# Designs tried in a protein design chat: VH-VL binders against q9h9l3. Part 284

Target 1, 176 residues: q9h9l3
Amino acid sequence: PRKMVAIDCEMVGTGPKGHVSSLARCSIVNYNGDVLYDEYILPPCHIVDYRTRWSGIRKQHMVNATPFKIARGQILKILTGKIVVGHAIHNDFKALQYFHPKSLTRDTSHIPPLNRKADCPENATMSLKHLTKKLLNRDIQVGKSGHSSVEDAQATMELYKLVEVEWEEHLARNPP
Below, E stands for the ipSAE of ESMFold2; O stands for the ipSAE of OpenDDE; V2 stands for 0.75 times the mean of E and O plus 0.25 times the DockQ between their complexes.

## First folded at step 13 (VH-VL)

Design E9 (framework fv_unasnemab)
Fold by OpenDDE, second read of step 14:
Structure E9 (fold): chain C 176 residues (1-176), chain A 122 residues (1-122), chain B 107 residues (1-107)
Amino acid sequence: as target 1 above (176 residues)
Amino acid sequence: EVQLVESGGGLVQPGRSLRLSCTASGFTFWDHYMDWVRQAPGKGLEWVAEIRNKFNSYTTYYAESVKGRFTISRDDSKSIVYLQMNSLRTEDTALYYCARDEFDSGYYFDYWGKGTTVTVSS
Amino acid sequence: DIQMTQSPSSVSASVGDRVTITCRASQGISSYLNWYQQKPGKAPKLLIYDASSLQSGVPSRFSGSGSGTDFTLTISSLQPEDFASYFCQQANSFPRTFGGGTKVEME
């Protein structure tokens, strides 16, 4: 069996109109929710939109932020060889400019048993906030100060643990 | 070479206190969780406490049998983990081991000290 | 708390024998199960972590398997130095808990 970690990233807007999503924070937690990594990250391009109401990122967070290239290296060292759990994790990997092996990736936004447990359509894409409320009776991403990537990563891991046995068995029979 | 050396054990009466120390060497101490595990004479292993450090904050965990009586702490500058044992009971009699948790995952004890003996008797 | 039930409590075996020790958790612990060896008068030694990963320096005759609630430690061919006590330990949640131990003794 492989060790398991959960990841959540926050992105800011870069490019001419701020439409490019660039990594600005990354949080990684272990199976028990312990924080393994939590850093603000400086994008290589000028930030046009901090998207603070969603990302929680402010200009002051970028003053001593870890350069993207360095942060990427640190994160990849943590992820390598692990089962990586995330919600809509494709976005995180895209921002990291790194794609983890599919066989070692778990996306809680695409786990039908998880949706079923939450009384949601199995083929629907539900938000992390909704699933967390329904299945963990916990409110996340509240307020106007933006999301907490640590909180989101922890919630993602806890959600996955609810269906871990069933889903791992499914994947064993149906390798991606 | 990784080394863990426990000290502070001894004979005490019930209700008294002892402070155990574990001096670590041969590795980056502040990168690792540290645990105490005890073993009563002729018995099995019992986890006692764990102390974690991450981002300059400490988190502690205790077995129910020692909660409120024992306190685990650490001095990263000295590479020492402590176990303050108050209100000792006869059932606390055991060999107390210091153990290192693996880095990053922290789910197994890969190194152990030789232990220090605590005897609580009237 | 998660209870770890280890069996057998003792086993008599001869050199060359295949020895199997079982550990059952009262609830699912995924693969967060470790095995330790303890010889008389010595501290425990890590053998297997994460249910099936062999610790560095441990002979290949030791192996671990299992997931969820049922786990097994196997010694494929018992050697003289393997006569000892063995303990399983769950690391899924707190409090950390150990199995009751298995003493492997010479027949």
Scores: ipSAE 0.000, ipTM 0.574, lowest interface PAE 12.4, mean pLDDT 92
Fold by ESMFold2-Fast, scan of step 13:
Structure E9 (fold): chain C 176 residues (1-176), chain A 122 residues (1-122), chain B 107 residues (1-107)
Amino acid sequence: as target 1 above (176 residues)
Amino acid sequence: EVQLVESGGGLVQPGRSLRLSCTASGFTFWDHYMDWVRQAPGKGLEWVAEIRNKFNSYTTYYAESVKGRFTISRDDSKSIVYLQMNSLRTEDTALYYCARDEFDSGYYFDYWGKGTTVTVSS
Amino acid sequence: DIQMTQSPSSVSASVGDRVTITCRASQGISSYLNWYQQKPGKAPKLLIYDASSLQSGVPSRFSGSGSGTDFTLTISSLQPEDFASYFCQQANSFPRTFGGGTKVEME
């Protein structure tokens, strides 16, 4: 396996009416799904909306959470120089206030062959839950206590591995 | 500077026990997998055991030759990994290395200690 | 268990020579193969991980290649400090297993 990791972040609502998405948890896994990083992260701004139904984050998780600036440094150290896989990964990078090279970024929400294998339109943005069910026969994001970013990152890596050979070859011929 | 220092080796009779320690410094210990690898006099390398980190539930793995006799454990507060060796056999005679296991890009032992010698003899 | 077979067990070479060491896995291990160098009386040192990634600080004359079952470590131009034993190791499955080693000796 290549220098490749998968990432999934959970965001909480900050700013006016809680409409700003701020990083509150980040999980990173290696090629085999082992957890390289999984920490709750304290946003520098007041949390207006925990978005618990989706994020799984509660006020108790913030008590000893890693401050954003420290967490960001730790996360970027892991991501730098690696191929980073995510689902709708632009949202994760935005929350991290980070630019990752496009040539080293893989977004499972925008890989036509992956949608093809799932019998979905090639250019549609399919949810991680849908692709995981169709291609891995596994239910993720089950229940109402919020998502597990570890589970999501693991599923994302497994989905990418289904198309890795053909997609890496495509990218080599058609650089981003 | 990353350092791994093994201790606890010695001469011991068959059937007895020894506990090896490996004290780590110069890196964030709790974040790494740790392994024990041994080398019999004049022979090659043999992997013995691995203990994973907190993020991966401190899962342990053992070589078949030591299963049921050896136990790997760790104390993250002290930055020490241990190898408890019970029911020792002459075949366990070796230099025992502690190794740091990076798992961000494959799995590989990027730092090794100098080793501690275990001699099992009557 | 995955058996790792190294060839040759020993090779005599001169400074400037190209040295090739082969490692074969008894079953597919993807690219989960590492190469270590060991000098007499010293601990092993990582040279190459994940089949072809050069460890930081290791000279560029060392290179690794292969995937699946057949792997090669190449030293493009042997230097005096390269006379040592070399070991491959698979990290695909437990137990982790090492090759028997290759001793690179002066001719």
Scores: ipSAE 0.745, ipTM 0.890, lowest interface PAE 1.2, mean pLDDT 93

Design M1 (framework fv_amlenetug; at its last look DockQ between E and O 0.84; V2 from the best seeds 0.00; counts 0 for: pae E 4.9 > 2)
Fold by ESMFold2, look of step 14:
Structure M1 (fold): chain C 176 residues (1-176), chain A 120 residues (1-120), chain B 108 residues (1-108)
Amino acid sequence: as target 1 above (176 residues)
Amino acid sequence: EVQLLESGGGLVQTGGSLRLSCAASGFTFSNYAMTWVRQAPGKGLEWVSAITYDSDYTDYADSVKGRFTISRDNSQNTLYLQMNSLRAEDTAVYYCAKARLAVAGPFDYWGQGTLVTVSS
Amino acid sequence: EIVLTQSPGTLSLSPGERATLSCRASQSVSSRYLAWYQQKPGQAPRLLIYGASTRATGIPDRFSGSGSGTDFTLTISRLEPEDFAVYYCQQYYSSPETFGQGTKVEIK
């Protein structure tokens, strides 16, 4: 079977008033949750708002960060040809300035069987924090120090595994 | 304990071929890029070739492009280097090395090397 | 291709002295992607420093790295007998990955 990876990204604010979201950290894990990639990334534009409360990114992380162009090349070498799992994953791809085939994309924020396991409406958009607490009995994204993209990517992979057989069969019958 | 063991070196004539192997143990081989680095007698280190954790990307030094092929078998934890059209300047100790990253990186573990001697 | 030029070619010192080794890149290299290796005669190279300044596992604190842009330095604060070896810098910032030509640290 085709190999799977899970991705999660953290963004900072660039552009006018810091409203543009630019990639500042990316973590990728394999099917077993092993870390394949975890880097702080320096956006090509001036950072206006680190968004630290949610992103966990601080000025010190940018001092030794990987330039965006180099990081993107490394990340795409991992993602190309893989089934990529994420949560609200369109935001991650947008920050990467990257198109991944829809047929190889799995978004845990939009999987009805996963919501059903959590006793939630099948078409509701559920937060990663909620699904992880409910289905994995884990607390993630706690406190005011921001999210961990490694922790979030690992949680996302574990959530997908709960519905993998059913959802892969569904997608085979209903190609996107 | 991480271990890398090269084999397949030896004496070969100019224009000949050799296939090097590197047996890996003590780590999850399929998570890391692997590299061949060579060192001619009395000379410095020369990067030869690298392969990503999943074999999707390979790259070569200009001096070996078209003659050498790097490959890996993740089910057998083995890295390979097929060397064709060998030249005298390919004489070197060949090291396999484990990168710290899936697609590139510094080499945190090295084998002890295997000697390739190319004679005319 | 990024060329790394090391200096000096040979550094002759006595045990207990401080060694300073230089690595200069032909173009800017992100510090995150610069490494230093030690090679003793008849042995495989050993990773000392990665990310320009981070010591690898098991490396004594007398080894330190610094630098950014095009200029990088490896410092050995007090040479021990086992430190007399050849030292290489390496960039893995872009392909092809490259090594410097080496600096030999020898007993005076």
Scores: ipSAE 0.279, ipTM 0.745, lowest interface PAE 4.9, mean pLDDT 91
Fold by ESMFold2-Fast, scan of step 13:
Structure M1 (fold): chain C 176 residues (1-176), chain A 120 residues (1-120), chain B 108 residues (1-108)
Amino acid sequence: as target 1 above (176 residues)
Amino acid sequence: EVQLLESGGGLVQTGGSLRLSCAASGFTFSNYAMTWVRQAPGKGLEWVSAITYDSDYTDYADSVKGRFTISRDNSQNTLYLQMNSLRAEDTAVYYCAKARLAVAGPFDYWGQGTLVTVSS
Amino acid sequence: EIVLTQSPGTLSLSPGERATLSCRASQSVSSRYLAWYQQKPGQAPRLLIYGASTRATGIPDRFSGSGSGTDFTLTISRLEPEDFAVYYCQQYYSSPETFGQGTKVEIK
């Protein structure tokens, strides 16, 4: 198919009371689920809250992490001009401080046919964990040690592939 | 086993052209950036050119810009270096090497090299 | 471009001794985007260390890297006969990627 990748990012808390979400890990996989990128990323600001329960990030991962500016450049070389698949992908683009064209963006949290296959309301925003369990019969984001962005990116690509033909045809007839 | 095999080197006259090839096996070629690094007789390593996993980005050393073109054929698992307007100072062993990442990184596997000799 | 200067140019040692090789960058190399390679006569280079201190797959633990900013070091704790070779540092922090001129580790 056309050049397509899936992305998932992990964020840590920076700024006052740790309320700002800053990029701390990014995973990108190709159409077949092979890893093209998976790096820990050092935010330019002091980390106040590692959010380890969800991010899986610990202080040890930051010791040799790639600085944000460099990581962003590497990531954008993979994303630019590609169809990029993600789940609630606006959060990932915000953390990357990056604008990706809507015509090349596929958000598995906002694809009505995908919700329909999962017996969920078409206009509801379902979690990646829920859709993956219902449609792929696979448990992700298990345990208390944080999420795997590689696992999440792979699941996201597989979910999109379930509706790819139907959704691409819909988008061709109804451009965003 | 990762293997990179260069070919296409040889003797060429100043101002001539050569095309080098690098056949890759033992890894998913289309997932990694590739590079050419050269070494003149008795000298150190000099980076020449690099290409990302999908050919979207290429880069060149200033000494070869405008004369050399890097390309790849992911369906054939082959990397190429088209060398035009060759000069005596281009005489070197040319190595094909695999980057650790899709767009960048240190070079974790290298071929055995192919000798290019430029003379008049 | 970032210029890498290696020292000494030649290091003469006996098997069993410790080798310490230096690499100095003309500008700071962030994230320790520095690698070390080993090259034997007639052979291709071999990646030893990347990220300044991470050993590449299959590299013996007698090889270690350290440093940050502009000063980097490769240490071979106890030289084996097969370790006598030329060693190159390389930065992959900014384009163009550059190599040092090399340090030859030879038998005394």
Scores: ipSAE 0.597, ipTM 0.841, lowest interface PAE 2.0, mean pLDDT 91
Fold by OpenDDE, look of step 14:
Structure M1 (fold): chain C 176 residues (1-176), chain A 120 residues (1-120), chain B 108 residues (1-108)
Amino acid sequence: as target 1 above (176 residues)
Amino acid sequence: EVQLLESGGGLVQTGGSLRLSCAASGFTFSNYAMTWVRQAPGKGLEWVSAITYDSDYTDYADSVKGRFTISRDNSQNTLYLQMNSLRAEDTAVYYCAKARLAVAGPFDYWGQGTLVTVSS
Amino acid sequence: EIVLTQSPGTLSLSPGERATLSCRASQSVSSRYLAWYQQKPGQAPRLLIYGASTRATGIPDRFSGSGSGTDFTLTISRLEPEDFAVYYCQQYYSSPETFGQGTKVEIK
């Protein structure tokens, strides 16, 4: 069986009016929820909007943040060849300027059995916070300090594990 | 408590081979990159080789490339360094060092080292 | 490779004095990836500072790191008897990872 990791990224706004989402933090956990990577990352462009309410990122976090190019290299060393689990993971990959093979990607925002288990419409896009509360009875992304990418990555992995057997069998029969 | 214990050092002739081991405990070994650093008698520290947490990537100093091989057995919590074609300049105390992260980072823990002496 | 040059080679001071150690890189190094180690005779190195300015666990606050670009500094605000040792800087910004040649802090 392939190794599996879960990833969650926080982004800040760069470019005109801060509309460009740039990677500012990345957290990666293994199958057991152990942290393999958790770093603040410095975008190559000036940060216009820290989006602190959501991202949890503050200016002080960027003082000694890892340059994007370096961080990307480190992260890719972890992701390459593995099954990567995430929530709305296309945003993370986009921010990383990296695209993982679809066959090795698991997006918990697009797993019908997971939604079904949470009594949600199978084709609906549910938030990580909602699924985590419904299925794990856990509150994440609470408070005023923004998201914790470590918590989010851990929650994502735990959610996937609830449907892993069923979903992997489905994918084996229906390769993407 | 984190512990790193090197073994396998000793006296070897030029051109000979030696295999070093590092037994790790007190942390989840399989989650961290590991590194070998050596120190010749009375000299400074020299980075020798590194391996990521899952062995997918290895790296070597130019001085040992092609002669040394770093590996690990995560099921045994052990780091290895196979040293072939040994030279006099390879004489040093070899330290096992734990990285802070899975693929990189400063060395937050070190073993006490094992002495390798290469003689003609 | 990135060459780290430490200065001075030897620093002779008395207990209670301030020690300032320099580490210069041959090219720019992200402060995030600069570390300092202490090594006493017959012992393995010990991590003091990483990320240029973050103290490792258990390291007294008399140790501090600063710098950016090519110039980094380790400062010991008030030398204690146990602080007399050799200090190394290290970059893990790019491969191969490299150490400075060391600065010996000795008793005057």
Scores: ipSAE 0.597, ipTM 0.872, lowest interface PAE 0.9, mean pLDDT 95
ESMFold2 (binder alone), look of step 14: mean pLDDT 93; pTM 0.948

Design M10 (framework fv_amlenetug)
Fold by ESMFold2-Fast, scan of step 13:
Structure M10 (fold): chain C 176 residues (1-176), chain A 120 residues (1-120), chain B 108 residues (1-108)
Amino acid sequence: as target 1 above (176 residues)
Amino acid sequence: EVQLLESGGGLVQTGGSLRLSCAASGFTFSNYAMTWVRQAPGKGLEWVSAISYDSDYTDYADSVKGRFTISRDNSQNTLYLQMNSLRAEDTAVYYCAKARIAVAGPFDYWGQGTLVTVSS
Amino acid sequence: EIVLTQSPGTLSLSPGERATLSCRASQSVSSRYLAWYQQKPGQAPRLLIYGASTRATGIPDRFSGSGSGTDFTLTISRLEPEDFAVYYCQQYYSSPETFGQGTKVEIK
């Protein structure tokens, strides 16, 4: 069986006018969708904007949150050497201040066969919510109290599994 | 429901080897880090070794580095500790314990322990 | 490595009294990464508290944890006969994981 995980992170706004995205929650699931990691993370900078509508993060979650440096170490131990699946995953890696090899990265926002199955233009960047509804007939990110990074990571893994065989064959013939 | 059962302990000569096993049941073994913690007679707890959920990361106490090897078989729900070049100081009850997460953490379930006695 | 020093070594108390156990770390430990265990003679340790203050499943509310940085405390508000045991603190913040030497809570 493949050493493959899916990740989804939630970010809060730090820096001037809250324009910097800082990691505030990370969820990682295995191939079967079981949770391997799910922690609230305390940014090293002052939080200006919790972005609660999207992140689901509130001030109360920061009280016992894992400091960024420590959380990063734990997360990297899970990600290093594995195929990592995510949606618009460059945002997650940027928030983690981490480089993951392109050959081991799978971004469900940039897999043409997924868009094709969803009857969307192959080069369009479709939202995780839209792809999940079209291909898995499942509603995620429901309501206005914020997203569940666990739910998003699970949906991302299931979406990838729909095209895994086809896409891995493509990557073997066209290495990144 | 969660159960951890150690086996393989016994009497061994200094310089000898032993392999400990820990049979796990009642949880998804492959999702959690596992550890060995020992306790010498009348003494406190000493962490020995840990292994991540997927075997990618192992770690050891300085006192056992180079002599002990931790491993796991996720298909059989079993944790192992291969102990080589045993010394009198390795005499202890060895506990198998489950971490709360995939790579590290506090240990929420423990086995009953298996006694290892090292003598000359 | 982080050394954890527990005090006192022994607490002699009567049932109904409050027990306060200290754990000091040689360097700062995030509250997220400190745990407390109870061990009775002939038994494996039992997790009581993790994350310095979060009670493990099934642990009575008379057990509480607090602290941050280098100073941590386990409090047993009203000792019951079954609480007479050895208690260990543990940090899982920095490898290697380390335990304190233990505090024995015994009947007076």
Scores: ipSAE 0.365, ipTM 0.764, lowest interface PAE 3.4, mean pLDDT 90

Design M11 (framework fv_amlenetug)
Fold by ESMFold2-Fast, scan of step 13:
Structure M11 (fold): chain C 176 residues (1-176), chain A 120 residues (1-120), chain B 108 residues (1-108)
Amino acid sequence: as target 1 above (176 residues)
Amino acid sequence: EVQLLESGGGLVQTGGSLRLSCAASGFTFSNYAMTWVRQAPGKGLEWVSAISYDSDYTDYADSVKGRFTISRDNSQNTLYLQMNSLRAEDTAVYYCAKARLAVAGPFDYWGQGTLVTVSS
Amino acid sequence: EIVLTQSPGTLSLSPGERATLSCRASQSVTSRYLAWYQQKPGQAPRLLIYGASTRATGIPDRFSGSGSGTDFTLTISRLEPEDFAVYYCQQYYSSPETFGQGTKVEIK
């Protein structure tokens, strides 16, 4: 019934000693895993630390990247009114300076039946890499040159689909 | 191979209506915004209307607001433009074009165009 | 609405020469959300450049774009016979999206 998308963002370090996380790439996929959005995003503040080992972002990617204010507008048009799936998604929303309704948010790091299927304690917080390996038998975030936000968003959607029927029924009976 | 094929153009009298169609193939239609751009004989390009990948957002040039309606059928890979209350200045070749992104972007693929002639 | 003004209206050049086409916006086009299209008689437009300087898929290296703010340029480094056409700039920064009036590149 309701449209559903999955999101994953990459952050770079800005501010003192690069300790502030600023949005530098965003990927959004639809229910089938097709890419709806995947752009490098130019933070409004000076980049101190590209965090390339994790983000995969280099100075070359910032050339002609979409400025934050414009990218945010495009991203919000895709997210608004939809069920948005992510992993530790509060970090993505914080980087976007955006508040998505809890009733339309699905965080795969906090879904008890998903952990149960992975033979993990239902209340534990498991990494996306770990859940994807255990439940989808797939290795993501391979190597030391950075993660793919497209790959992460696709894995996140597939993980949610494993528990979607069960979890949506739970939420309908127990609204947040 | 990406292809966009417009149809539905023709001769119509002032005040009349026409519905244009654009059949898309060679890409996942439901993932991209679509647009209509027109070109009057011997003139330049004029953007007419756009629709997001999921139909949640539509936009129109001031010259056509209230008269034209853009829509899409993602199950049939088809874009539409319903044109009502047609005027002589609406005479143009109408192009269907694919946006680069789901909600915005430059137009990376274009159809062949379909001619609409409005006369009294 | 942002008005785009292209100059010159017509460029008369010979094959092998450099073509420089200008596009000026009535207000700043932030993010370099400016595209260039090529159109030949009886044909649909073809995307050449987007983001002011990024070449579209399949576009030869001789085409390059530059500029920011209100002043943008399309350069064809060495004109080939197939490059004689009408060129349009377009901004997709602010609705309504607008096109320039076109520059015709013709053989001398």
Scores: ipSAE 0.438, ipTM 0.799, lowest interface PAE 3.1, mean pLDDT 90

Design M12 (framework fv_amlenetug)
Fold by ESMFold2-Fast, scan of step 13:
Order: C-alpha cells, then structure tokens, then sequence
Structure M12 (fold): chain C 176 residues (1-176), chain A 120 residues (1-120), chain B 108 residues (1-108)
C-alpha cells in the first residue's frame, strides 16, 4: 500500500522589513487525517512580523518552540520516501529548505481535475479555503486567530482523496 | 486505556539469542515511534533502541549495535527486539515504551518489563 | 553522547517539604527535548514532565519542571507519601537518547 502524508506549514516574517518567510509551525497528517506531527518552530533569525492574522503565530508560541534545525530533521524523517500532499507546497518545501522528488509530490493548487470539480478554470491557482468550501462544504481558516495548519493539512488530504484515483492514473501515464 | 505487554524474557547462556515481543493496545500503534529501554538490577535506565512509526528509521545504543535488531508489525500491533550474541552485561529488565511522536520520544507509556538474565 | 548528571544522588526529606532535583547536561539541549520520569520499586517508569516544563496528562500540579540549555530542575512543591521514589531526567535531543543516573527521594 502507498505511504502518503499531507503537510501544511505556517510562516512568519524575518529579515529586512519582515519580507523573508521563515518556518514557524508545521503539521503533518496521515491518509486518514490523524496527526503525525504538529509543532511550533523557532526560526534561527529574529522574527520581525508574526503575520498573526494568517499564521496564527504569537510570541507566546515561540517560548517552547522547537529550533528549526531539529524540527527540520524530524519533519524530513516523516516526508522522505513518501507521497507528500500539500497546497502550494513549494512554499512549504522552501521554508523547510528541502527538495522532495516531483514524482512523489502532489500539489492540490495545481491539479486540473480538482479545479474542474469546483467549477474553476483548470489551470488557475485556487485557494485552499475556496476549494474546501466548494468541494467539501466546509469553512476553514475562520475567525480572528489565524489559520490552523492541522485543519489545513486535513482539508488538503481530503481534497486530494477526491481526485486520487484519476490523478494517480494520469501521473502513471505522464510521469513528472 | 493504553497497554504494553512484554514477553519473551528468560534465562539465556552467554553468546545465545532471545527475541522479545511487546503487544500494544489502546492507541493507534502505527502512528507512533516505539522504543526499548533496559534497567540492570539495582541500576538506572539505559535506552537500547528505537523504531519510527513506519519502520523507515531505526536507531541503536552503541553497546548493542550489530547484535540487536528492532522491528515492528503494525498489522499485529507488536514491537520486537531480536537479541543476538548476548553478554552478561545485557542482563536487565527490558521495557517496551511508546514515544509521544511518530519518530521520537519522550516516552509517555511503558510496559511492565520482562527480565532477561544472561549467564555464563 | 550527551551525559546527564543528576544531583543530589539522594534527597532525604519529610512529607510536606519541597524537593528540588537538578539535571545537568554535558552539552546544550533544546528545552523541548528534556523529560523527567518517576520510578517506584518494582514498577515501570512514569512520565512526569516533557519539553522541560510541560506536565504530562494526569500528573499533579505539585510537579513542575524548568530550565534550558544545560541546567534543568524538577520541583515537587509539597511532598506526598507516594512521591518517595527515584527520579530520572532524559534527553531525546541527540542520538543516542540518554538518561541521568537518578535521584532517590527518600523519607527522612
């Protein structure tokens, strides 16, 4: 059977004017949506902008956060050799400073059949919130406290499962 | 209720082999790393070996590398420790323990332990 | 290998007193990767604290952990009869995982 996980990361702003995105939380769930990993992560650089409206990260979360180098090692042990599902997943891999094989990567922001089911243009990049509302009739990223990376990872896995059979067949015929 | 039940301990001769088992229940076994920790009579705790939730990663204390093999069967909810080339210094109570995470500790639940006695 | 040194080796106290147990690491340990365990004679260890300061589920609030870097402390604010046991610190930051040698809290 296939080993598949879904990931969602939250980033904070570091560097000049807070324009660099640095990993501050990572959630990973298995095929059934059970949480395998969910930790706050301390960036090696000074946090300039918590981006709390979107990230849900506050200064209090950094007090006992796992240092980046250590968190990265743990996360990579879960991801390596597996099919990894994410939404705009290149941003997560960039924040992790990690390259995952394209053949084992599934990006729900770039799966034409998924957009088609949502009555969206096949090659448009739709938000996770929009796809989840349209296809799962579920509201995520609600309220004033920022996003939950656990909730986002779970929604991402569920979205992928809607097109899994047809998309895996497509990839078998058209290897990346 | 989380339960871990070790079995397979006993008396074995120096140079012999023994296989320990740990039957797990009360949690989703396949989501967590598992470990073996031992304690010699009257001594402290010594970590022996760990295995990730999916068996992709295993690790061993230097004292047992090349002699012990950790493995798991997620379909049977069972953890194993195959011990070869046993030495008197391996005499200890062996505990099975569940890690809090899929790849590492801390160890939030422990079995009752099984005694391994290596005689010369 | 990170060596954890616990002190004192034995702490002799009476019920109602405060116990303070120290654990010193040979090199810096992330505060998220230090745990404390309690072990009573004939029993398996029980997780008390993980992440240096996070109390495990079901553990009474008289137990608290603190520290970072190389120096960590377990505090029992008011000893109950059932708290007389051996306590171990453990780092799970760097392989191999290591335990301290233990501190025995005994009745005076």
Amino acid sequence: as target 1 above (176 residues)
Amino acid sequence: EVQLLESGGGLVQTGGSLRLSCAASGFTFSNYAMTWVRQAPGKGLEWVSAISYDSDYTDYADSVKGRFTISRDNSQNTLYLQMNSLRAEDTAVYYCAKARLAVAGPFDYWGQGTLVTVSS
Amino acid sequence: EIVLTQSPGTLSLSPGERATLSCRASQSVSSRYLAWYQQKPGQAPRLLIYGASTRATGIPDRFSGSGSGTDFTLTISRLEPEDFAVYYCQQYFSSPETFGQGTKVEIK
Scores: ipSAE 0.355, ipTM 0.769, lowest interface PAE 3.6, mean pLDDT 90

